VH-VL binders against o27280. Designs and how they scored, part 240

Target 1, 266 residues: o27280
Amino acid sequence: MDSMNVPEVLEIKRIVEESESVKTFIFSWDFRREVRPGQFVMVWDFRDEKPMSVSLIDPVRSEIGISIRRVGEFTDRVHGLSEGDLLGIRGPYGRGFELMGRDILLVGGGIGMAPLAALADEATARGMRVDALVAARTADELLFLDRLEAAGVNISTCTDDGSCGFKGFAHERLLTLEENHDMAAVCGPEPMMFQVMRILDERDVPAQLSLERYMKCAVGICGQCCLDDTGFRVCAEGPVFWSQELSRVREFGRYRRDPAGRRVPW
Key: E = the ipSAE of ESMFold2; O = the ipSAE of OpenDDE; V2 = 0.75 times the mean of E and O plus 0.25 times the DockQ between their complexes.

## First folded at step 9 (VH-VL)

Design R44 (framework fv_acasunlimab; at its last look DockQ between E and O 0.02; V2 from the best seeds 0.00; counts 0 for: pae E 16.8 > 2, placed apart)
Fold by ESMFold2-Fast, scan of step 9:
Structure R44 (fold): chain C 266 residues (1-266), chain A 118 residues (1-118), chain B 108 residues (1-108)
Amino acid sequence: as target 1 above (266 residues)
Amino acid sequence: EVQLLEPGGGLVQPGGSLRLSCEASGFTFSRYWMSWVRQAPGKGLEWVSAISSGGSSTFYADSVRGRFTISRDSSKNTLFLQMSSLRAEDTAVYYCAKSYIGRAFDIWGQGTLVTVSS
Amino acid sequence: SYVLTQPPSVSVAPGQTARITCGGNNIGSESVHWYQQKPGQAPVLVVYEDSDRPSGLPERFSGSNSGNTATLTISRVEAGDEADYYCQVYDDYSDHYVFGGGTKLTVL
């Protein structure tokens, strides 16, 4: 069916202010179109369309949530909307997270906690033990702590400035945490994800990582989806990848692409 | 060369025990979940047991739970299946298999025939 | 507890397209993997993650998965494709790997 490629105009049912820069927009959703953690939707404000990860999946209330950080003109306009206003939603798109085993480690940085919050809900619902390492620059930028606590997640925090939890980076905190997990899921700034992946590889923990820059590839827009060694296949299968796939990609954690497709160091 | 080598099966009487082994080469054994999958003569594939990469979590099909024990020795690149209280219905070719991209099996052993009979 | 159903056999003429189905409740939300097994041999992975193909396999093998049915498609079938085919999922509620009952492909 191609119905998922046609935007549906939905009313903003509720807005949750997660931080000064992040809001979650909640919509009624017909779960005949299944949505899985790690998938994204295209959000259309009737002028521009941008990919956004799904951060809440609630079949009981028939709702999805989309968390948006204020970083530019589009997100500024969307943040100016109120309950009752309309947005176009198309999707879902992309590969979702795949769960396996009895326990999972989540490692999230900044807005990267958004898809991981949805995953935490699913993992706890299926009876997994969930440990989350939540990282941010400062305490007021830590996201979803109340949701994770309500879901029964074991939470560790770290902030660059030491304002909450461990003072330092996610990978530094990870070195002090329990080593044995059946799997892990990671989402955040690419340099953070690279360092975390290296530690998980050394600990023999299979991990899935969500790469925001590959969301455009999943809908056929390839402007920022070129990688060496893995090429076209990585773009087609995104945004979620197993660490086994990413460890072969020389650009991961080292280089990004500018709008012209040129390699630029992080 | 990526391989899983199974040294050989055996004949065992009902109620007996047998340990299977599977030696890995050509990949970093310790990084992957490993499984045992069996096939009774003329029948289909049946998953038996799995072990996490670190060895701390083990999983069993209902038909073998409490009788079989999966284990691994990463220093020897070897997967084991300790079978006890064997029944005629356990007669099968046993394959060791490596997990791929999480949840598929990309590399399989040659298969080891286990016959449970008097 | 999760159950995958396959037809016990499928027949196809050489050069034609074979389709082997794998039925499961809401299987479209799962990742489906497919294996080929020839007599006296270990299974070989032919399709993983619904539609991806391992390196070195012919492009004649493809897969799809939606709703309650996953399908393995073998185009331009050859005598050498005659084998048993199995679908497989991982049931993350039980932590069980689940195989379908298998389909014998006969090339007439």
Scores: ipSAE 0.694, ipTM 0.852, lowest interface PAE 1.5, mean pLDDT 87
Fold by ESMFold2, look of step 10:
Structure R44 (fold): chain C 266 residues (1-266), chain A 118 residues (1-118), chain B 108 residues (1-108)
Amino acid sequence: as target 1 above (266 residues)
Amino acid sequence: EVQLLEPGGGLVQPGGSLRLSCEASGFTFSRYWMSWVRQAPGKGLEWVSAISSGGSSTFYADSVRGRFTISRDSSKNTLFLQMSSLRAEDTAVYYCAKSYIGRAFDIWGQGTLVTVSS
Amino acid sequence: SYVLTQPPSVSVAPGQTARITCGGNNIGSESVHWYQQKPGQAPVLVVYEDSDRPSGLPERFSGSNSGNTATLTISRVEAGDEADYYCQVYDDYSDHYVFGGGTKLTVL
């Protein structure tokens, strides 16, 4: 019998401090369970279980990495762990990114750069030209810059406070960048993704966006994973969507749902 | 430049049939939902039909359900509306329209007149 | 079955502000879009998602949506703004697109 629905308990092999608030936890991984950029795993700390995006996929070393930002009780507990400690991992789950063409633009906000870092590694390995727009509120929150540079990625940065790179929002910086990409991949705060998607649609650049809400709702309870009350057919398909799929969803970028399912503004 | 062109239209008898086409250019046709919207002379806009980007889902206003069939051909960047069992109240200018964020319509064709009369 | 109600006409003097309303039950929960249509021409999207403007549209066009009323506002009205204006939503429950009846804006 298969035990796919039961977490596999794995040892933390290495911990990389990406910033004061973000750590990458690296585990040995049997790649008979394939993992693609944009997929997520459920991380179990023996009390609670939360979805996390895969940020490192290394078949050569038989390793995966999961980047986690400290934002609450669960992530605080996980950040308190050391190398050699144990975590449960289920997955991978969800739809990953699909690469096309020769030139890709990555647009990541904060921890949203995590799955895009994994995608950058795959894109460069395929010989694609990779440009990344890395956004954060402040310079200390810009993630994966050294890793992206080492992979040969052309990096543009922006920070809300102007402490590094362009001062402003990701979509404002995007307006100043060249428009000659074959596709884009976007992950970050939903308001950022909405504005970036608008620009990419106007430029007719095929775009894939990774939604945090769908990643959470795509595990175990498909009825709650619909982006809209209509039961739009994209439920159960995510967390990565093409922009054309999202353009048909009223709630994307406009409002969020509280635990009772009520519409609440962003 | 993004364009939608509706050749065709014309005069048809009640109970007759007509096929409208809409040729798209300047955008990746296969990525977007497309719709037909009509406007009777001197009247307002009325949505007629929509089709998903891949063609897997089709939608119709109650006034045309069972009589009109929307389809698309991505290899020709063309949207179609097969109209049958036409009635006098189907007389209108028919626009094709491209879907946009929030189920808006950002690009419209110039429209083609369909007249249903004896 | 979702119905959008617009006044049939609005008249304003040049340089003044025009407000065109679109009424619907709980329309504030909908994403409302607005179109301008001049005689003999196709509609043109002027506001989408309640308050966003397409690229190239003047800042004089703005929108709001709350409660049972969405409003298109055209400030510093020019003669060239004379047109019919339609609001539109997508009704999730019927899977239909719904237009209002249209409002003729006259600039006197």
Scores: ipSAE 0.000, ipTM 0.427, lowest interface PAE 16.8, mean pLDDT 84
Fold by OpenDDE, look of step 10:
Structure R44 (fold): chain C 266 residues (1-266), chain A 118 residues (1-118), chain B 108 residues (1-108)
Amino acid sequence: as target 1 above (266 residues)
Amino acid sequence: EVQLLEPGGGLVQPGGSLRLSCEASGFTFSRYWMSWVRQAPGKGLEWVSAISSGGSSTFYADSVRGRFTISRDSSKNTLFLQMSSLRAEDTAVYYCAKSYIGRAFDIWGQGTLVTVSS
Amino acid sequence: SYVLTQPPSVSVAPGQTARITCGGNNIGSESVHWYQQKPGQAPVLVVYEDSDRPSGLPERFSGSNSGNTATLTISRVEAGDEADYYCQVYDDYSDHYVFGGGTKLTVL
């Protein structure tokens, strides 16, 4: 995996308002440096650095997109930026999604749809049938619907409050869907992913899931993103894992480590 | 113990047909993609065919497309390869292989020899 | 069709390090897997996803993948390591599993 280890200062080419809390920042990209759906980059605002998934990969326009949810001080600063402003980008890092089969199910929750949107573009470009279960707390938090629809994705929506689509959680909606797929890709809140994985396993559907952990170095050195018992580093062996791998991870769906290394329940 | 057993090999004339089977044990057969990989005498490995876990999708190498049919029976934990219009170049040891993490094969059968000769 | 290129043979003395290469166009962007095959036996997975090692395999076996070349490295080579080694990828465009031509590792 060839990745840039030093941040490259890039100009924000465009900003797309995805929702009230999510923006996609678009950058010019040299595709001699390949990037895959499911991989992440480290975004540096010259004060702090955070891992972010790549949500758009456009070789035709020579662009990538990074979708960022406003959740704290770093993201507040980034969301205050304008087109033409600068950010440091290093990467891409991590293991991305692997496509197999003729049809794929995508299950995404909230900002978890970011890497899945990129995967959807690749899958549809390959001629695969793509079904996407897009979940969010409310209708206005559903991400990338127009984009997915334009790509030919069959979309099912799920909202906690029932403001759009199925009222309930993603795993509950999944239980109502009887059709199986050649494979599935999952990304979202870990409790959601845990439940979704269980269902997919029961249905004998191969699944890949993208995890989120506190990440500092992104290159497998610091160990901050290490998963208990397995030694898996989310930045190196992940963030995309097969369900068989996650079945070995005791903490999956149960807790995570905070920046101080303490267990924090989900 | 995880195991794949491959009966069904043998001698067949050109243009003939043969059905291979692979019996799986020690793992949840229905959960995994399965493949056939063959190896001609003194030659390297060549992928032949694959089938999805549910069996709804099948894939074939160009060299066998239209002549070979892969299938599976989850109730019997068995993988099949129906071969027709066999050619001399189809002579090989045929392995069934279980998919693993990613797109690798972690479990292989012992292989069964198929000889196509007049 | 996607093609993987391996040297036909590699020779090493016991205790030395063997390196077997697998060449492919932009193979560094692919997940490469390696198999060991001894005479009269089925292949055995020794490295998957470029550098991951199955349980039970000694740490002497390692893998790397970058650019146009993937490499299987066997350190402290033993007589028992003599075998054919195959690299393998999945071609997303053709939906084919693709094997290299294989490399005969001889322990001198």
Scores: ipSAE 0.833, ipTM 0.917, lowest interface PAE 0.7, mean pLDDT 95
ESMFold2 (binder alone), look of step 10: mean pLDDT 93; pTM 0.955

Design R45 (framework fv_acasunlimab)
Fold by ESMFold2-Fast, scan of step 9:
Structure R45 (fold): chain C 266 residues (1-266), chain A 118 residues (1-118), chain B 108 residues (1-108)
Amino acid sequence: as target 1 above (266 residues)
Amino acid sequence: EVQLLEPGGGLVQPGGSLRLSCEASGFTFSRYWMSWVRQAPGKGLEWVSAISSGGSSTFYADSVRGRFTISRDSSKNTLFLQMSSLRAEDTAVYYCAKSYIGRAFDIWGQGTLVTVSS
Amino acid sequence: SYVLTQPPSVSVAPGQTARITCGGNNIGSESVHWYQQKPGQAPVLVVYEDSDRPSGLPERFSGSNSGNTATLTISRVEAGDEADYYCQVYDDSSEHYVFGGGTKLTVL
């Protein structure tokens, strides 16, 4: 408990450039502290601390990977680091994905593919059939395609502009996919996840969805970070939720909160 | 045909134990959360216990916590409720129920009567 | 613990509209589900997610949920609608499924 709440200063062992805006930072990790796909860690640059999903879990190499998209001052500073530089890491936190059945579907939008890439590794290691629908605005923003292919995942892509794969949104592409699955895991922008969830519900496919927008709360402050309708604390009860849990949340896919806490339509 | 079948209940003395079972057919049992809901004679519905699709998360009403244990076996499409330290107020028809959108219950077993009496 | 309050009974004439209420603190922020139970039978889901109907149910059944009150509305009531009706929510803070006390609908 105490060990997880104190940041460990770790050396960046390797950096993988996933795209122009996304890098994966790889650290040596002591697996006496378990990490599951879908969990997150707090990344500290000795000035600010931000939550980041775990995108690589490799007990054989004793490595953990954290994928970070460049979106502001903190992430710009972190992207400026090199192998051998130091970052503080604490965690992991949150509820991870639960695997069931033989055939699973992963639906990821943008950086949402990061926790799903770790889940794909675990599912394929268990001998499960994995189909992934990878969505982005453009071909250059599609993430983890080479890693998913290397793991034996069956990949479908879609881009808003049609620069790779199906031209359109994830839910539009999903409607053209014929195969049923035993479960799905979904991570990306909430409007995408809401539309995908509705299709999966109609197909009787139980889905687990990861709520990224509330991942700014860590243990100790996550009691103040909850879903508008239900009082769910993402750090304690998420970030991964079953579709049955999210279907009762009026805010999901319909509203978000601005920095002042006001409801804003998507 | 989608159904939940509950083999018969029983008569048990206070302090005794009984295991209920619920067999699923016509749907993929392993995909769904399952619950037990009871109803005392002439009274309303009361939720008892729930279990996640993979069995990793279990939930209990305060009145049965520490006395009842919910479990499932997806290879047999069967849900169980192990009841111990039974009390007269546990006398009820017990229904197994399949979870649906919003944590509603769309499919219910026929119910099995459990009578706790000396 | 979260509590749902229903009137114990409601009477309605055939062809009229029956309204069954379910009261709860800020229940408008919850998803409310409704069940019909006839004597000696298991409950049947008639409305879920406040206002959605399961496949095959008549359009006469509808629901609403706002503020502190959810309502099941049965229009053009038929003798066969006579039953006990229960509302239900899931309370995330306690991790409990909560049922109302039930309402007996009598068709006169």
Scores: ipSAE 0.000, ipTM 0.413, lowest interface PAE 16.2, mean pLDDT 83

Design R46 (framework fv_acasunlimab; at its last look DockQ between E and O 0.03; V2 from the best seeds 0.00; counts 0 for: pae E 9.5 > 2, placed apart)
Fold by ESMFold2-Fast, scan of step 9:
Structure R46 (fold): chain C 266 residues (1-266), chain A 118 residues (1-118), chain B 108 residues (1-108)
Amino acid sequence: as target 1 above (266 residues)
Amino acid sequence: EVQLLEPGGGLVQPGGSLRLSCEASGFTFSRYWMSWVRQAPGKGLEWVSAISSGGSSTFYADSVRGRFTISRDSSKNTLFLQMSSLRAEDTAVYYCAKSYIGRAFDIWGQGTLVTVSS
Amino acid sequence: SYVLTQPPSVSVAPGQTARITCGGNNIGSESVHWYQQKPGQAPVLVVYEDSDRPSGLPERFSGSNSGNTATLTISRVEAGDEADYYCQVYDDSSDHWVFGGGTKLTVL
C-alpha cells in the first residue's frame, strides 16, 4: 500500500474567506508527496470524506490550499471549523493539468476558478503568458481576482447580471476575446464548459477541462465516476480531460449523474 | 482514413539544405500540435521539433536549434521541416507525428530517409 | 538534460509476461507514454498517460508509473509482440519531448 492512500491528520494553518460561500483552508504540506494543479484530495472531517480540488500549491512556504464552497451538510460542518482545528487529507489523486507552449487561456466559472488559480501560479512561474476569463452569476461570486492580478495574469470578467465586466455568459464573452493561444484550461459548470469547448475547438486551441461532479472514489474503483460513452472514470482517468477525449462523449454537456449514478438532464 | 504521408527523402552533402513535408488526411489537421521525430540508423527515437496547432509557437531540440525550421500550412494540411547546415549526424529516418492526449503521439508518418554524405 | 533509462533488451517465452522499465528522476510525477516499433516500420502508440490504452489495442498491454520507475507490462506474450519499445515523457522545464533509449523485446 502507498502512503498517499492513508489519511494524514493536518492542522488548519490559515483560513481565507474568498466570498460569502467559499473559504480556502491552508495546510502545511510535505512536498515529498507531490501535488499538481488539477489534482484533488479527499477531505475527511472524521465523519464523511469528500473530494476537493487543490487551489494553492506553494512549495516555498510548504503549503497547500483547498477551496470549499458551502453546498451541503459536509461543507457546512467544514466551514464551521477554525484555525487550529484538524482535518484528514488523503491524496493527491487524479491527473493534473498538463502545460504546453508559451501562452494559455484559463476559463473559469464560480468555484471552478479554484483549480485554475493553482494552474495560473504554475503557468506564470513557468514563464507562460496567462489570460484568464473569470465568470460568475454576480460580482460577489467572482473568485481569486486579486490573486490572479498579483501573479501577472491578464484578466477578463463576465457576470450573468452584468454587475462586473461583460454582461453575459462565459462563452459569449470568449467570442469577443483574442483567438490565438497554444492551449486552454476550463473549469466550471458543465453547460458552460461544453459551450466554451466548442468555441475553442473551432479556434484550433487544444483544451483541458476539469470535471468535478460526483467523485466518490479515491483511486477509481467507484462506478459513479464513469462516463457512459467512453468508460472514463473521472477520479482515475480525470478529473482533467483533453477536449479531444470529451468531444467523443455524448453525455458531456447534456446529462449529469445524481448521487445514485442515474442520468439526469442539465 | 487517418494518416500522415511523407514524400521521399534525399541525399544531401554536408552544409546543404532539404525541406521535408508531411501531408495529413482523415482528421482536422489544424486542431493538433505536430512534431518531427528522427531515428539514426541502428539508434533510438529522438524528438526534433514541434509546432502548435495555430503555428505561433515552435520548439526545437538543442541539436537542431538555429539550423532547422518547423512550419505548417493548415490550408494544405501540410507540415514542413526546413533543414539547413546539415551534418553527417543528421542522417536519419524522419517521422512526422500528430500529438495526442498527454503530449503523446498517436499517428505517425511512414518515415522519410535523409542521408547527409559526400 | 532529463534522461529516461531503459534496459537494452528483455527476453520472454510465448505466453509469459514481459515487463519493460523506464527510469527517470521523479518520473511518477510525469505522464509516460509507450511506443512499439517493428523493423522498418513507424512507431505505434500502445500505452498513454501511464496506463491508458488506445482503442483497439489488446488488454494484454498495460502500464504503471510510480516513484522513479514506469513499467510497460505485456501479458500472455505473442510472437507478434517482438519489437523495440520506447517510453516517452514531456519535459516541462525545456518544452521538449524526451524518449528512452529503447528496449528490444525478444520472444522465444
Scores: ipSAE 0.657, ipTM 0.829, lowest interface PAE 1.6, mean pLDDT 87
Fold by OpenDDE, look of step 10:
Structure R46 (fold): chain C 266 residues (1-266), chain A 118 residues (1-118), chain B 108 residues (1-108)
Amino acid sequence: as target 1 above (266 residues)
Amino acid sequence: EVQLLEPGGGLVQPGGSLRLSCEASGFTFSRYWMSWVRQAPGKGLEWVSAISSGGSSTFYADSVRGRFTISRDSSKNTLFLQMSSLRAEDTAVYYCAKSYIGRAFDIWGQGTLVTVSS
Amino acid sequence: SYVLTQPPSVSVAPGQTARITCGGNNIGSESVHWYQQKPGQAPVLVVYEDSDRPSGLPERFSGSNSGNTATLTISRVEAGDEADYYCQVYDDSSDHWVFGGGTKLTVL
């Protein structure tokens, strides 16, 4: 199905407070327009527009969820909204995750767990064994734990301060896990993803990773989300990339470009 | 150079067994899913079987399930297809194929002919 | 089982544009891959993930996918493009790799 290029004004059906800084906004969705885990939508508050990952896909209730972290002016405005308020949604866009195999490892950091939570639901529904390494700075920033547990996901937690689970970073926790999987899906801070990818490659585990870049058009025209050397557009060829693709992207894990096109180190 | 070589084809009677092998070189064999795809004479491509990179998960087309067994030996960079209870309709050129980005196949062997005939 | 439908043959004059279609139920939501096979040779990947092109393939080869139809487009067709072309998807419901019936492209 073709993605919508014009924002559809939708009513916020429900708001779920995931953490102090993250809310999930639930919308009614017509599933004649298919959406896949890993895809994103453009959220429009009638002033500005930002790309957001889909974190919930519920065909039974005809709902989708978009998890948004409060990080700036736009998200601050959105977090001020209430149930019944309106937002513009266009999409979905981009390449989502592809599931293969009978078992999968999910590695997520912070808000990066948003698309992975949706992927976990799909994977478990298909009867796959799902292991999830959920990382955050602190225990109160760990996302979707109850949801994942209810879905039958085997969860391992990791926190920078050790307030929950393994004390350290996701890649450090991963090194302590010996089991290999048919496939891995990764989303979170890029430095985390970079380290995790290296470990997975060393272990010969096929991996998909979801990138975040400044995105303006979402349709592969403006080039603002282009990755150096490859010409990959995160909104078109991504945001989900295979590790093989990212191995060709020199900037991956090293720097990104800001809205002005300047290099910004991680 | 990336290469897949497929020995083991030949003539076999109905009900017989045959083991195909595919030797990989030029890439990290253990990192990739592998598949067998066959093509009957004058016909199209048909996926037969796939195996995960680690070898723990295997998949089969309905037409061969229970009769064919896919396996791999990472130490030898070799993919195998054990065929049993062969039928005339199994007659085909069998290709080994390397998985690429997504669910596509980027590298193919030259193929080996398996003929099942009395 | 998931079924992909291709026309059995397509003819095109040199220098013209060939379009080979692949039909499938809601195929636009799937990732479609295309292979070229010349007589007596193994298939070669020419387009993957609907529209991405492997390195080494000329820009003449492109792909699109929407609705119920995926399309392989070959612009400025050359005699060397004469071959069989197959579309392929992965069926999530059955964990099967599914190929179309193939299309013979004839360069007139």
Scores: ipSAE 0.833, ipTM 0.919, lowest interface PAE 0.7, mean pLDDT 95
Fold by ESMFold2, look of step 10:
Structure R46 (fold): chain C 266 residues (1-266), chain A 118 residues (1-118), chain B 108 residues (1-108)
Amino acid sequence: as target 1 above (266 residues)
Amino acid sequence: EVQLLEPGGGLVQPGGSLRLSCEASGFTFSRYWMSWVRQAPGKGLEWVSAISSGGSSTFYADSVRGRFTISRDSSKNTLFLQMSSLRAEDTAVYYCAKSYIGRAFDIWGQGTLVTVSS
Amino acid sequence: SYVLTQPPSVSVAPGQTARITCGGNNIGSESVHWYQQKPGQAPVLVVYEDSDRPSGLPERFSGSNSGNTATLTISRVEAGDEADYYCQVYDDSSDHWVFGGGTKLTVL
C-alpha cells in the first residue's frame, strides 16, 4: 500500500524560508520508515518528480524537513505552494552518511548544507565535536547558520564575493583551517567537492561526499544515475560515497551528464 | 614563513648508511603527506619516498625499496630518511617536500647533498 | 612505469610566449603539476592541477592538459624566467610520483 516506492501524498505542515531561493518544507512523518542523514526522497508535484535531500530529521516531533532550492520549473512550482498544500513523497532512498570517531568536519556549499545540517544534529546529539565550513556565493545564501550555532557547531564561513567571512572558494578557506578531524562529510557543487576531496586526501582525513545525478526511478533500475564506467548508481550505491570510492571515478568533478547520457561541462 | 630545513648531508662509502632529517615550521606538520625527492648532479628530479600524514602508509621508488626507510615524528615536526646499502647512483641533493593539492609539492627544503664514493 | 617526456630545451625571445610540453600516455586523465628550478635553488611550484596557480604567481604562468600532452605556457617572458621546468604527476596505479626529464628555458 504505502511502500517506499509509491508516493505518499502528504500535507505541507510548515514552510521555512531559509533564503530568497531556498525553502524548507516540513511534513509529518512516521519514523517506522527510518530516515538517515544523507538519504534523499523523491518529491512529486503531480507533474514531475525530483530527488531532494532531507535537511531535518526529528523523530521526537515526528517531522521531516525537505530543503528545496528554486532553480527551474519544478522547483518554481513547489516554491509557489503554501502550508496545507499537498506533495507526493516517496522514499527514503540511498546510502546515508556514516559517523565515526569523535571529531567531524562538515564542508557544505549552498544547498549542500541541507543534508549536512541533518548530520550535524545527529553528530552533536552523539556528543561529537563538529566543525562546519559553510560556503555560498553571497552572505544571503549561507544556510542554517543559526541552527548550527544552536547545536554547538563551530562555524567557519566563506563567500565567493566576500560579503561574509573568507572571500573565496571553500577549498581555499579549508587550507587555512588546520584542525584534526576523524572524518569529513562534504556536499555541494561537484567542482567544489572535488577540490575539497583532494585536500582532505592530502591530509589523510577520511571523507564522505554526497553526489547529485539525474534520477528517474531512484531504486537503481533505470540506470540514469550511473557514474561513468564504474557502474555505480548514485540512487542505489550512493548518494553518499567514501572518497576512496570516488577516486576511481574519472567524471567526478570534471563533467556531468544530461538526461540523454551526454557529457556536459560543469 | 613556511619552511623545511634539511640539516647536513655527507660523504659516505658504498654500502654505508646515512640518516637525513627535515625540520618543518609554519604549517601543521601532522596534517600533510611528506616526500623526499632527489636530484643527482646535473640531472633531473626523481621522487624517492613518501609518507602519509599519520605515518601509517609509506611509499618508495623501486630504486630505493628495501634500502631506504621513511619516517616522521610529529612531536618534533621532523621527517626522516634512513638510507642504507648506499650506492654511487644514490649521490644527489635530497629535498624534503610537502604535499599539496593533487599530490603536487608546494613547499621544498633547500636540499642536502649526499655523496657516495670511495 | 609511467613516463613523462619533455623537450630538453626551449628558446624564446623576451616578451614572447614560451610553451613547454609534457608528453605521457593519456596524460589528459592525470593532474599535472609544473615546477621552476633556477641554478642552485630548490624547485618552486608554478602550476598545479593542470592549470591552477599557487598564490603569488603571476597570471602569465598558465597550463593546459588534454589527450597525451600537457603544456606550460609563460606569456611575456622575462629574463628572470630562465630556468629548468619539470612536469610531475602522481600515478595512482603504481603509487609513484613521476617527474619529466626537465626542459631548460633560455631567454635570448
Scores: ipSAE 0.006, ipTM 0.576, lowest interface PAE 9.5, mean pLDDT 86
ESMFold2 (binder alone), look of step 10: mean pLDDT 93; pTM 0.956

